# VH-VL binders against Uncharacterized protein mtre-1 (mtre-1): the designs that were tried, part 19

Target 1, 142 residues: Uncharacterized protein mtre-1 (mtre-1), of Caenorhabditis elegans (q09347)
Amino acid sequence: YHQYRELKCSTPTNSIRGGPDRAECHLVLKAEELETGRPVPTGLGCWQEDHDGEEREYCDIVCPKSHTVFISYIDQGHRACFNFITYQVEKRNDEHVLWRSGKCLNSTVNYRIGCKFDDPFETQFKSDNEIFAHLRARARRV
Key: E = the ipSAE of ESMFold2; O = the ipSAE of ESMFold2 at other seeds; V2 = 0.75 times the mean of E and O plus 0.25 times the DockQ between their complexes.

## First folded at step 8 (VH-VL; framework fv_guselkumab)

Design d5 (from b1 with heavy chain L99F; at its last look DockQ between E and O 0.72; V2 from the best seeds 0.00; counts 0 for: pae E 5.7 > 2)
Fold by ESMFold2 at other seeds, look of step 8:
Structure d5 (fold): chain C 142 residues (1-142), chain A 122 residues (1-122), chain B 111 residues (1-111)
Amino acid sequence: as target 1 above (142 residues)
Amino acid sequence: EVQLVQSGAEVKKPGESLKISCKGSGYSFTSHWIGWVRQMPGKGLEWMGIIYPGDSDTRYSPSFQGQVTISADKSISTAYLQWSSLKASDTAMYYCARFDYSGSYFSLFDYWGQGTLVTVSS
Amino acid sequence: QSVLTQPPSVSGAPGQRVTISCTGSSSNIGDYYDVHWYQQLPGTAPKLLIYGNSNRPSGVPDRFSGSKSGTSASLAITGLQSEDEADYYCQSYDKSLSGYVFGGGTKLTVL
């Protein structure tokens, strides 16, 4: 069973090399790889954490209990976002998140992400309002 | 607060080009998708496409792919709908609308422009 | 023709209840996609009336209500008033068309 996501991050000036302005990200939900998808409001489901002195921004990609999560494509003009260095997909319990750090936080980048499940996605969420509520709750971590 | 103001009515001949505008204010223009909706005389609403001005990601309804161009200039908070060569069948009211959320629900058109009437006739 | 089918018209007397149906399929309303409703008063732009199947935006009277069941959605208007005379559209997402869809519209006449 497959689900697809786009995580779209942009700065006000579309900087691709980092810069003074923080990028804002939003998720696009897709049940099929080749569809318009349903955009989620910008910033929803993303939050900041300090990781050993390094600021990171985490975004929930809404692939709970997925056994396989992969980035099929990353669209950035200049590489400010490097796997394992300034971004990574990370599993937390039953959830998958993508974090960004360093110059990647201030860079325009789009991720195309695939998720594979043993069971249909609707076993996790019955409607888009459940997805929204889940993502809204991420803004409050403690 | 949130406001979408469209350009004025247009009267054109077949074969002419046209670019109509939708200026957003009272919100972060680059962080919300904007859609275009056609309403032919006496007919219903038809989704034409959406654009995310933050990165210009543009997605069209299959019925309108290749027939119009949707664009945005985020420096002036303005979205555009344009035709390279108008047809008489393009005569319609055109609305822009912000594509956002309300409550815990999304993928809806929460604020609408006043509409731009385009008349294409010989 | 829209994949979301609405009756072309409905009518009711002041104070009565009317319903407007929006019939779809498993590729739209029958999946987990939400249904939204828009009211278009004569000579005006559409406005959001009901979102997320059954929720009202601030300023929309509680005599307007929505529901979704199976592959269909319904808009109900109770205590019908003359100012309710308008066109009403449902809207959802269709995965087969990979896009957003409006119903064909329903003209409500208050008798």
Scores: ipSAE 0.381, ipTM 0.822, lowest interface PAE 3.8, mean pLDDT 88
Fold by ESMFold2, look of step 8:
Structure d5 (fold): chain C 142 residues (1-142), chain A 122 residues (1-122), chain B 111 residues (1-111)
Amino acid sequence: as target 1 above (142 residues)
Amino acid sequence: EVQLVQSGAEVKKPGESLKISCKGSGYSFTSHWIGWVRQMPGKGLEWMGIIYPGDSDTRYSPSFQGQVTISADKSISTAYLQWSSLKASDTAMYYCARFDYSGSYFSLFDYWGQGTLVTVSS
Amino acid sequence: QSVLTQPPSVSGAPGQRVTISCTGSSSNIGDYYDVHWYQQLPGTAPKLLIYGNSNRPSGVPDRFSGSKSGTSASLAITGLQSEDEADYYCQSYDKSLSGYVFGGGTKLTVL
């Protein structure tokens, strides 16, 4: 069973090498890879943590209990976002998050993400309103 | 207060081009999707497409793909709907609407413009 | 023809209860996609009435309510008033059409 996500991050000036302006991200939820998808409000489900003195911004990908999460495509004009160095997907309990750090925080970048599940996604969320409540609950914790 | 103000009514002939506008105010224009909806005379609502002005990500209904162009100028908080060659069948009311609502997300239009009547006749 | 089917018209007497159905399929309402409802008064733009299946925006009277079950959604209006005479549209997302869809609309007449 598959779900797809787009995480789209942009700065006001579309800076690709970092710079003074923080990128703002929004998530798009998709049941099929090529569909329009369902947008999530900008910034919802994202938060910051310090990781060994380095600032990171984490975003919930909404793939709970997924057994496989992969980034199928990255659109960035310059390599300010390097895998394992300034971004990566990691698993926290039953959730998956994408984090960014360094110059990637201030760079325009778009991710296409796939998630594989053992059960249909709708067994976890009965409506879009439940997905929104899940993301609001994470925002309230930070 | 969130407002979407559309350009005025248009009377056109077949084959002419047209660009109508939708100016947003009272909210962060670049952080909300905005969509276009057609209502033909005496008919229902039809989704045409949406745009995210922050990065110009534009997505069209398959029924309107290639028929219109949706764009935005974030420096003046304005979205556009554009035809290169109008047809009589384009006669309709066209609404812009903010695609998102702060208390919920996905597939909703929480604020609507007043509409732009486009009449295409010989 | 829309993939979300609404009755073309419904009517009711003042003070009565009416319901407006919105029938979809497994590719829209029968999945996790929310249903939203809009009211279009004569000569005006549509206005959001119900979002996320059953939530009411501020300023919408509690006599309007929504629900979703199976492949269908329903808008209920109690205490029907003459100012409720309008067109009503449901709206969802359809994964097979890869896009957003409105129902065909229902004209409510207050008798």
Scores: ipSAE 0.184, ipTM 0.765, lowest interface PAE 5.7, mean pLDDT 86
ESMFold2 (binder alone), look of step 8: mean pLDDT 92; pTM 0.943

Design d6 (from b1 with heavy chain H32Y; at its last look DockQ between E and O 0.88; V2 from the best seeds 0.00; counts 0 for: pae E 2.4 > 2)
Fold by ESMFold2, look of step 8:
Structure d6 (fold): chain C 142 residues (1-142), chain A 122 residues (1-122), chain B 111 residues (1-111)
Amino acid sequence: as target 1 above (142 residues)
Amino acid sequence: EVQLVQSGAEVKKPGESLKISCKGSGYSFTSYWIGWVRQMPGKGLEWMGIIYPGDSDTRYSPSFQGQVTISADKSISTAYLQWSSLKASDTAMYYCARLDYSGSYFSLFDYWGQGTLVTVSS
Amino acid sequence: QSVLTQPPSVSGAPGQRVTISCTGSSSNIGDYYDVHWYQQLPGTAPKLLIYGNSNRPSGVPDRFSGSKSGTSASLAITGLQSEDEADYYCQSYDKSLSGYVFGGGTKLTVL
C-alpha cells in the first residue's frame, strides 16, 4: 500500500542558497502518485527543536507505522539542503518526520516522498478530522 | 479581512484570447493555494484547478487540463485564468476561491471572489 | 453529471425542516475525505456553510447542521426562513478524479 507526500518549503523571494528569510513549509497529502493532492495549512505539523546546539525544524509527513519511507525527488535545494547534513527523514516511535537545519531552513526546497505500508491508510485515519488533529498535536507549545 | 476581488465582466467573440484576474488581500497571498471554479449558466460548480502562488505550482482538474492556463503574479498578489482561444461554450461565471480554512481545517474553499462573468458569442 | 449526487430541488414551508442529501462513493465520501457545504444565494458567490462534515463557521445559524454516514452526507435546515432560499452544494475530494469535486447542487424553495 502506498501514500505520497510533498513537503513544499518556500521563501518570499524563492532563495535556494539560504538568505535572510525563513522558509515556510506545508505538506501536500496524496493517495496516488500523480493526483492533485490536498494541501495542509502552512506550518501545521511543523515545529523546531535544538539538536546539539543546532536549530532544526521538524515536519510530520503523516506516514504512521510505515515500513519504508523514501525521498524520491528534491527540487531547488541542491546548494543548501544536503542529505544527512542539513536534512533527513527520521523515525520517531511510529511516526516519520523530515527535519531541516542550517541554510536549508532559509531556502526554497520541495520534497517528494513515498511511504509504504502493510495495511491500507484508512485503517489508521478514518477522517480528515483525525489527520488534522494529529498534525495539530505536533504544533510547538507557545 | 480576507478578500478576493476579481476583474470585471467580459464580452468576447469565439477565437479571442482572454485573461481574467483575482487579487487577494488581508492574508499571506503566497502561503495559500487559490483555485478557480466555473459555473455555467443555470448549472452547478465545477473545480478547474489550483495554484500555489509561492512557487507557481499549478494543478488542473482532468476536465480542464489543456483548456485554460492558471498563473499568478505574487508581487501584486494576483492570480489569473487565461484562454488562448475562447469558445461559445466558455460562457460562464468564473470564481476564484482560497483553498484551506484559516488553520481550522483543510481541503475546502473558505473565501470566494465575487465572480467574473464571461460571455462568448458571435 | 457529478460523482456527488444531490437532489435537483427540495422545498418546504416556513418553520419546517428539510434535508439535502449528497451521495458519493468509496473514492470520495466513502473514504477518509470529509464533506463541506456551500450556500449560494441568488446572484451571489458561494459561501462556506458547513465544513468537516458537521462544523459551522462563525455567523452561520445553528439551524443548519451537517452529518456524514458511509458514502453519503446530509445537510439539515430547521426552522426554514425565506432567506434560506438558495442553491446548496456539497463538496469533497475524489482520489479517482485526482481533485476537488462539487455535488450537482440542490435548489431550495421556501413555499
Scores: ipSAE 0.560, ipTM 0.867, lowest interface PAE 2.4, mean pLDDT 88
Fold by ESMFold2 at other seeds, look of step 8:
Structure d6 (fold): chain C 142 residues (1-142), chain A 122 residues (1-122), chain B 111 residues (1-111)
Amino acid sequence: as target 1 above (142 residues)
Amino acid sequence: EVQLVQSGAEVKKPGESLKISCKGSGYSFTSYWIGWVRQMPGKGLEWMGIIYPGDSDTRYSPSFQGQVTISADKSISTAYLQWSSLKASDTAMYYCARLDYSGSYFSLFDYWGQGTLVTVSS
Amino acid sequence: QSVLTQPPSVSGAPGQRVTISCTGSSSNIGDYYDVHWYQQLPGTAPKLLIYGNSNRPSGVPDRFSGSKSGTSASLAITGLQSEDEADYYCQSYDKSLSGYVFGGGTKLTVL
């Protein structure tokens, strides 16, 4: 069973090399790859943590209990967001989050993400109300 | 105070072009999708498409794909709906609406413009 | 094309209770997509009335309520008042149409 996500991050100037302005990110929820999708409010489900003295921003991508999560696309020509260095998908218990760091925090970047499940997504959330509650509950920091 | 202010009513002839506007204020314009909704005379609401002004990502209802162009100029906090060649059947009220208010919910239209009446007749 | 069916009209006397139905399918209301309701007073833009099936925005009286069950949703208005005379639209998301969908609308007449 499949679900698709977009994580869209943008700065006022659309810089792709980093810059003075922090990017704002929002998630787009899709059941099929070719969909308009349902945008989530900007910033909902995102928070900051320190990792070895490095600031990271984590965003919940709403793929709980998925066994496989992959990034199928990132903007062509990007200069500040590098896989395994300044961004990656991380599994936390039964949840998946995408983190960004360094100059990627201040860069416009769009991700297309796929999630694979053993069971239909509807077994995890029965309504958009539950998705909203889940995202509102995200901790910003310890 | 969130406001969406639309351009004034238009009277046009078939075949003419038209671009109507929707100016957002009182919120971070580039942080929210803007949708366009048509209401034909005496009829219901029809979703036409949405745009994210932050990067101009634009998505259309299948019913309107290729029929109109949605665009935005984030430097002046304005979204646009435009036709290259109007038809009499384009006569309708057109609303812009913001897709969700931050922290309220998602997948809904929380603030609406006052509407722009477009009349196309010879 | 709308896949959400509403009665074209409903009516009630002041103080009465009325219910407006919104019937969909497994590709919209019958899935996990929530239902929202909008009120359009005569000559005005639509206004959000109910969201997430049953939540009221600030300023909406508690005599308006919403619910969802199966492939259908319902808006109930109790203590009907003359200012409730308006058109009411349900709205959801439809994955087969890949987008947002409105019901056909229901004109409420207060007798």
Scores: ipSAE 0.596, ipTM 0.871, lowest interface PAE 2.2, mean pLDDT 88
ESMFold2 (binder alone), look of step 8: mean pLDDT 92; pTM 0.940

## First folded at step 9 (VH-VL; framework fv_guselkumab)

Design e1 (from d1 with light chain Y32F; at its last look DockQ between E and O 0.33; V2 from the best seeds 0.00; counts 0 for: pae O 13.8 > 2)
Fold by ESMFold2, look of step 9:
Structure e1 (fold): chain C 142 residues (1-142), chain A 122 residues (1-122), chain B 111 residues (1-111)
Amino acid sequence: as target 1 above (142 residues)
Amino acid sequence: EVQLVQSGAEVKKPGESLKISCKGSGYSFTSHWIGWVRQMPGKGLEWMGIIYPGDSDTRYSPSFQGQVTISADKSISTAYLQWSSLKASDTAMYYCARLYYSGSYFSLFDYWGQGTLVTVSS
Amino acid sequence: QSVLTQPPSVSGAPGQRVTISCTGSSSNIGDFYDVHWYQQLPGTAPKLLIYGNSNRPSGVPDRFSGSKSGTSASLAITGLQSEDEADYYCQSYDKSLSGYVFGGGTKLTVL
């Protein structure tokens, strides 16, 4: 059972790497790889944490209980995010998050992500409203 | 106050090019997808495609892929729909609409432009 | 040839209740995708009427209500008024078409 995501992060000036302004990210939810997808409001489901003295921004990619998560493509990340080793997908409990740090926080970058599940995704969410409520609750933790 | 203001009505002949516009104001233009919707005379609404002005990511309905070009100029908060060679069958009302959530919900068109009537006749 | 099917027309007398159906499939309404409704008054652009299956934006009277069940959705209008005469469209997302879909539209006539 598959779900797909895009995480699209852009600065106000659409700078490729670095700059004074922090990028804002939004998630695009896809049930099939080749669909347009449903955009999540910018910033929703993302938060910041200090990790060993380094600032990180985490974004929930809405792949709960997924057994396999992979980044299939990174647009622009090679110029800003790759050189600094400044992103990773991380499992927290039964959820998956993507974090960014360093110059990647101020860079425009897009991720294409795949998630594999043992059960259909609708067993966890019955409507778009439930997905949004989940992401809103995540944002309140920080 | 969110507003989408479209360019005025157009009367064209087959084979001519055309670019119509949709200017957004009262919100962060680069942070919302804008869609284009066609309504042929006496017919219903048809989704044509969407664009994210922040990075110009553009996605088309299969029915309209290759038929039109959707673009945006974020420096003036304006989205565009254009034809390189109009046909009589392009005669329709064209709306732009913001793809956004309302409250806790997604994937809806919450604000619409006033429409641009395009008439293509010989 | 819309994947969301609406009756072409519905009518009712002032003060009565009417319903407008929107029938889809497992690739849209029958999945977790919400249904939205738009009102198009004569000579005007569409306007958001109901979102997320059953919610009203500010300024929409509470005599308009929506629901979703199985592969279909319904818009109900009670206390019909002459100003309700318009075209009504349902809208959802369809994963097999990879895009947004509108119903064919329903013309409401107030007798």
Scores: ipSAE 0.079, ipTM 0.727, lowest interface PAE 6.7, mean pLDDT 85
Fold by ESMFold2 at other seeds, look of step 9:
Structure e1 (fold): chain C 142 residues (1-142), chain A 122 residues (1-122), chain B 111 residues (1-111)
Amino acid sequence: as target 1 above (142 residues)
Amino acid sequence: EVQLVQSGAEVKKPGESLKISCKGSGYSFTSHWIGWVRQMPGKGLEWMGIIYPGDSDTRYSPSFQGQVTISADKSISTAYLQWSSLKASDTAMYYCARLYYSGSYFSLFDYWGQGTLVTVSS
Amino acid sequence: QSVLTQPPSVSGAPGQRVTISCTGSSSNIGDFYDVHWYQQLPGTAPKLLIYGNSNRPSGVPDRFSGSKSGTSASLAITGLQSEDEADYYCQSYDKSLSGYVFGGGTKLTVL
């Protein structure tokens, strides 16, 4: 069973390179790969952590209990986001998050993400409101 | 202070093209969806579509798919609504509005432009 | 036709309470989408009046209140004043249409 996500991150000036301004991200939920999807408000489900002295921003991509998560495409004009170096999908217990660091934090970039489940995704959330409530509870603004 | 400033009123003839604008200021223009809303004379509000200026991802209401084009120029913080061939029935007030997250709530149009009156007459 | 149904008009005398309904379905005003309300004064753009079912933005008087139950929402105005004459719209998101939906609007007349 498949679900799809887009994570869309933009700076105020649409800098395609690392610059002074932090990008803000929003998630798009898709049940079908070619579906236009359902947008999540900007910043919801994202938070910051320090990891060994390096600033990271984590975003919940809403693929809980997924056995396979993959990034199928990264749309960035100028390369500031490098897998395993300045971004990566990370599993935390039953949740999957995408983190960004370094110049990737200050760059316009869009991710296309796929998630595979053993059971239909709809058995985990009965509605989009339940998904949004989960993301609201996770958001850390400080 | 968040502001959305729209282009001025337009008087056009059927069959002509038109592109109206909405300039955003006081916030990160590329990180918020901008929507377009039609209000026909004496009628209610109708959502037409939204655009994410950061990558030009554009979504249309089924009623307006193929009837208009929504676009943005992020270098000047401006969104556009355009017609290739106007009809008399396109006479209406057109608003742009920002889709914004406020606290833990969603799908909220928090700031509106002043409106652009489009009159299509023979 | 809008998927959110509002009465076309309501009226009340100064100082009285009026209520404006907004009726939808499980695909919009259900358990996972909030209802927002906008006020449109004559000759002006709409402005946000109530968000997230019941919250007032800064500058909106306490006499405006909102609620949601089941597939319906309600805007209440107490202490009615002549300046409240306006059109009022409810708004939500509809998952079947994958889009934002407005009610048909309600014209409030202060007698």
Scores: ipSAE 0.006, ipTM 0.553, lowest interface PAE 13.8, mean pLDDT 84
ESMFold2 (binder alone), look of step 9: mean pLDDT 94; pTM 0.953

Design e2 (from d1 with heavy chain T30K, light chain Y32F; at its last look DockQ between E and O 0.05; V2 from the best seeds 0.00; counts 0 for: pae E 13.5 > 2, placed apart)
Fold by ESMFold2, look of step 9:
Structure e2 (fold): chain C 142 residues (1-142), chain A 122 residues (1-122), chain B 111 residues (1-111)
Amino acid sequence: as target 1 above (142 residues)
Amino acid sequence: EVQLVQSGAEVKKPGESLKISCKGSGYSFKSHWIGWVRQMPGKGLEWMGIIYPGDSDTRYSPSFQGQVTISADKSISTAYLQWSSLKASDTAMYYCARLYYSGSYFSLFDYWGQGTLVTVSS
Amino acid sequence: QSVLTQPPSVSGAPGQRVTISCTGSSSNIGDFYDVHWYQQLPGTAPKLLIYGNSNRPSGVPDRFSGSKSGTSASLAITGLQSEDEADYYCQSYDKSLSGYVFGGGTKLTVL
């Protein structure tokens, strides 16, 4: 079973290269790869952590209990986001998160993400409101 | 724990050069913008410029463009503010400060150095 | 002159409520950009007091609060204490100047 996500990150000026402004991300939930999808409120489910002296912003991509998560496409102009260097998907317990670091934090970028499950996604969340409740534990932190 | 430690006070004459430093610790130095702020005696705070140490992308306030040089050495987590020829009007306290982001909260300086007093007199 | 306008001074007795205003324009406070507040105790560096208009960093007492409306922001201090005597600066980003802007500062005197 498949689910898809877009993680859309933008700065106020739509800077493709890192600049002074932090990008703000929102998730788009998709049951099929090509559908328009259902947007999650901006910033919901994202937080910051330090990793070996490097700041990272993590965003929950809502693929719980998924056995396979992959980034199928990244939409950026001048590259500030590099796989395994300034972004990657990682698994934390039963959930998957995408992190960004470096100038990728200050860059407009869109990710297309695929998730594979052993069971239909709908068995985990009965409505978008349940998804939003899950994500509220990831509220912004300073 | 985030900390910015600046170099000590300086007493200089007009026309002399000067380079002061700001060393960051407790966070990813190369991945955060660092700014410099001037406070003239008895006056308020003035933004001078910012630098991204990861690639040395440097941006100046129009008031300070061409008047100072901002640089960084990411290998030792240190930012610099430099004058090639000091003027008496450069007498001030100079602070470095980290630019921090938190989702939709932009453009804040969350940690400040202790300041470097620069006195320029003949 | 300062892009953001603050009163030069305010005063209050211990226990009182005091407000400090910060007036900007549509190119800074009136736009998307937040207002942050810094406290500068005598002889020390500025310290972040309020960020994102109304949020307190860890360790800042809840008697400090901030708000933003239109092109203006306000810092409120309730239950004034002697240790609150300091200079207070608002700060934002100005789109038209492409830069960070500070208010002129407000000296708070606790009687």
Scores: ipSAE 0.005, ipTM 0.543, lowest interface PAE 13.5, mean pLDDT 84
Fold by ESMFold2 at other seeds, look of step 9:
Structure e2 (fold): chain C 142 residues (1-142), chain A 122 residues (1-122), chain B 111 residues (1-111)
Amino acid sequence: as target 1 above (142 residues)
Amino acid sequence: EVQLVQSGAEVKKPGESLKISCKGSGYSFKSHWIGWVRQMPGKGLEWMGIIYPGDSDTRYSPSFQGQVTISADKSISTAYLQWSSLKASDTAMYYCARLYYSGSYFSLFDYWGQGTLVTVSS
Amino acid sequence: QSVLTQPPSVSGAPGQRVTISCTGSSSNIGDFYDVHWYQQLPGTAPKLLIYGNSNRPSGVPDRFSGSKSGTSASLAITGLQSEDEADYYCQSYDKSLSGYVFGGGTKLTVL
């Protein structure tokens, strides 16, 4: 069973080279890869952590209990975001998050993400309200 | 204060082109999806499409794909709806609307422009 | 015609209760997608009335309420007033249409 996400991050000036301003990200939820999707409010489900002295911003991509999560495409004009260096998908218990660091935090970049589940996603959430509540709870953890 | 201000009413003939506008203020225009909604005379609301002005990612309702062009200029906080060749059946009120409100639920249109009446007749 | 079906009109006397139904399918309301409601007063743009099935934005009286069950949703208006005379639209997301969908609209007449 598949779900798809886009994580869209942009700076106020659309800097693609890690400019002076922090990018803000929003998630787009998709049941099918090519559908319009449902945008989540900007910043919801994202938070910061210090990781060995390096600031990281984590965003919940709403793929709970997924057995496989992959980035199928990354759209960036300038390479400020490098896999395993300045971004990565990380599993935390039954949740999956994408983190960014360094100049990637200040860069316009879009990720296309796929998630595979053993059961239909609809068995985990009964409504958009439940997805929103899940993301609100994530925000309160920091 | 969030505002969406649309361009004025238009009276056109079939076959003419037209581009109407929607200017957003009081929020981060480029960071919110903007949609266009048609309301034919005496009829209901129809979603036409949405655009993310930050990167111009544009998505159309199947009913309007290829019938209209949605665009945006984030440098002047303005979204556009345009026709290359108007038909009499395009006579309608056209609204722009912001797709969702920060800190609330999503998949909703939380702020609307005042509407642009387009009349197409010979 | 919309995949969300509303009655074309409803009416009620001042002080009474009316309900407006919004019937969908498993590809929209019958899935996990929320239902939102809009009020369009005569000669004006639509305004958000109810969001997330049952929540009221600031400034909307509590005599307006919403609910969702199965493949349908309902807007209830109690204490009906002449100022409530308007068109009302439900709205959701539909995965088959890959987009946002409005109901056909319901004209409320206050008798």
Scores: ipSAE 0.401, ipTM 0.821, lowest interface PAE 3.8, mean pLDDT 87
ESMFold2 (binder alone), look of step 9: mean pLDDT 94; pTM 0.949

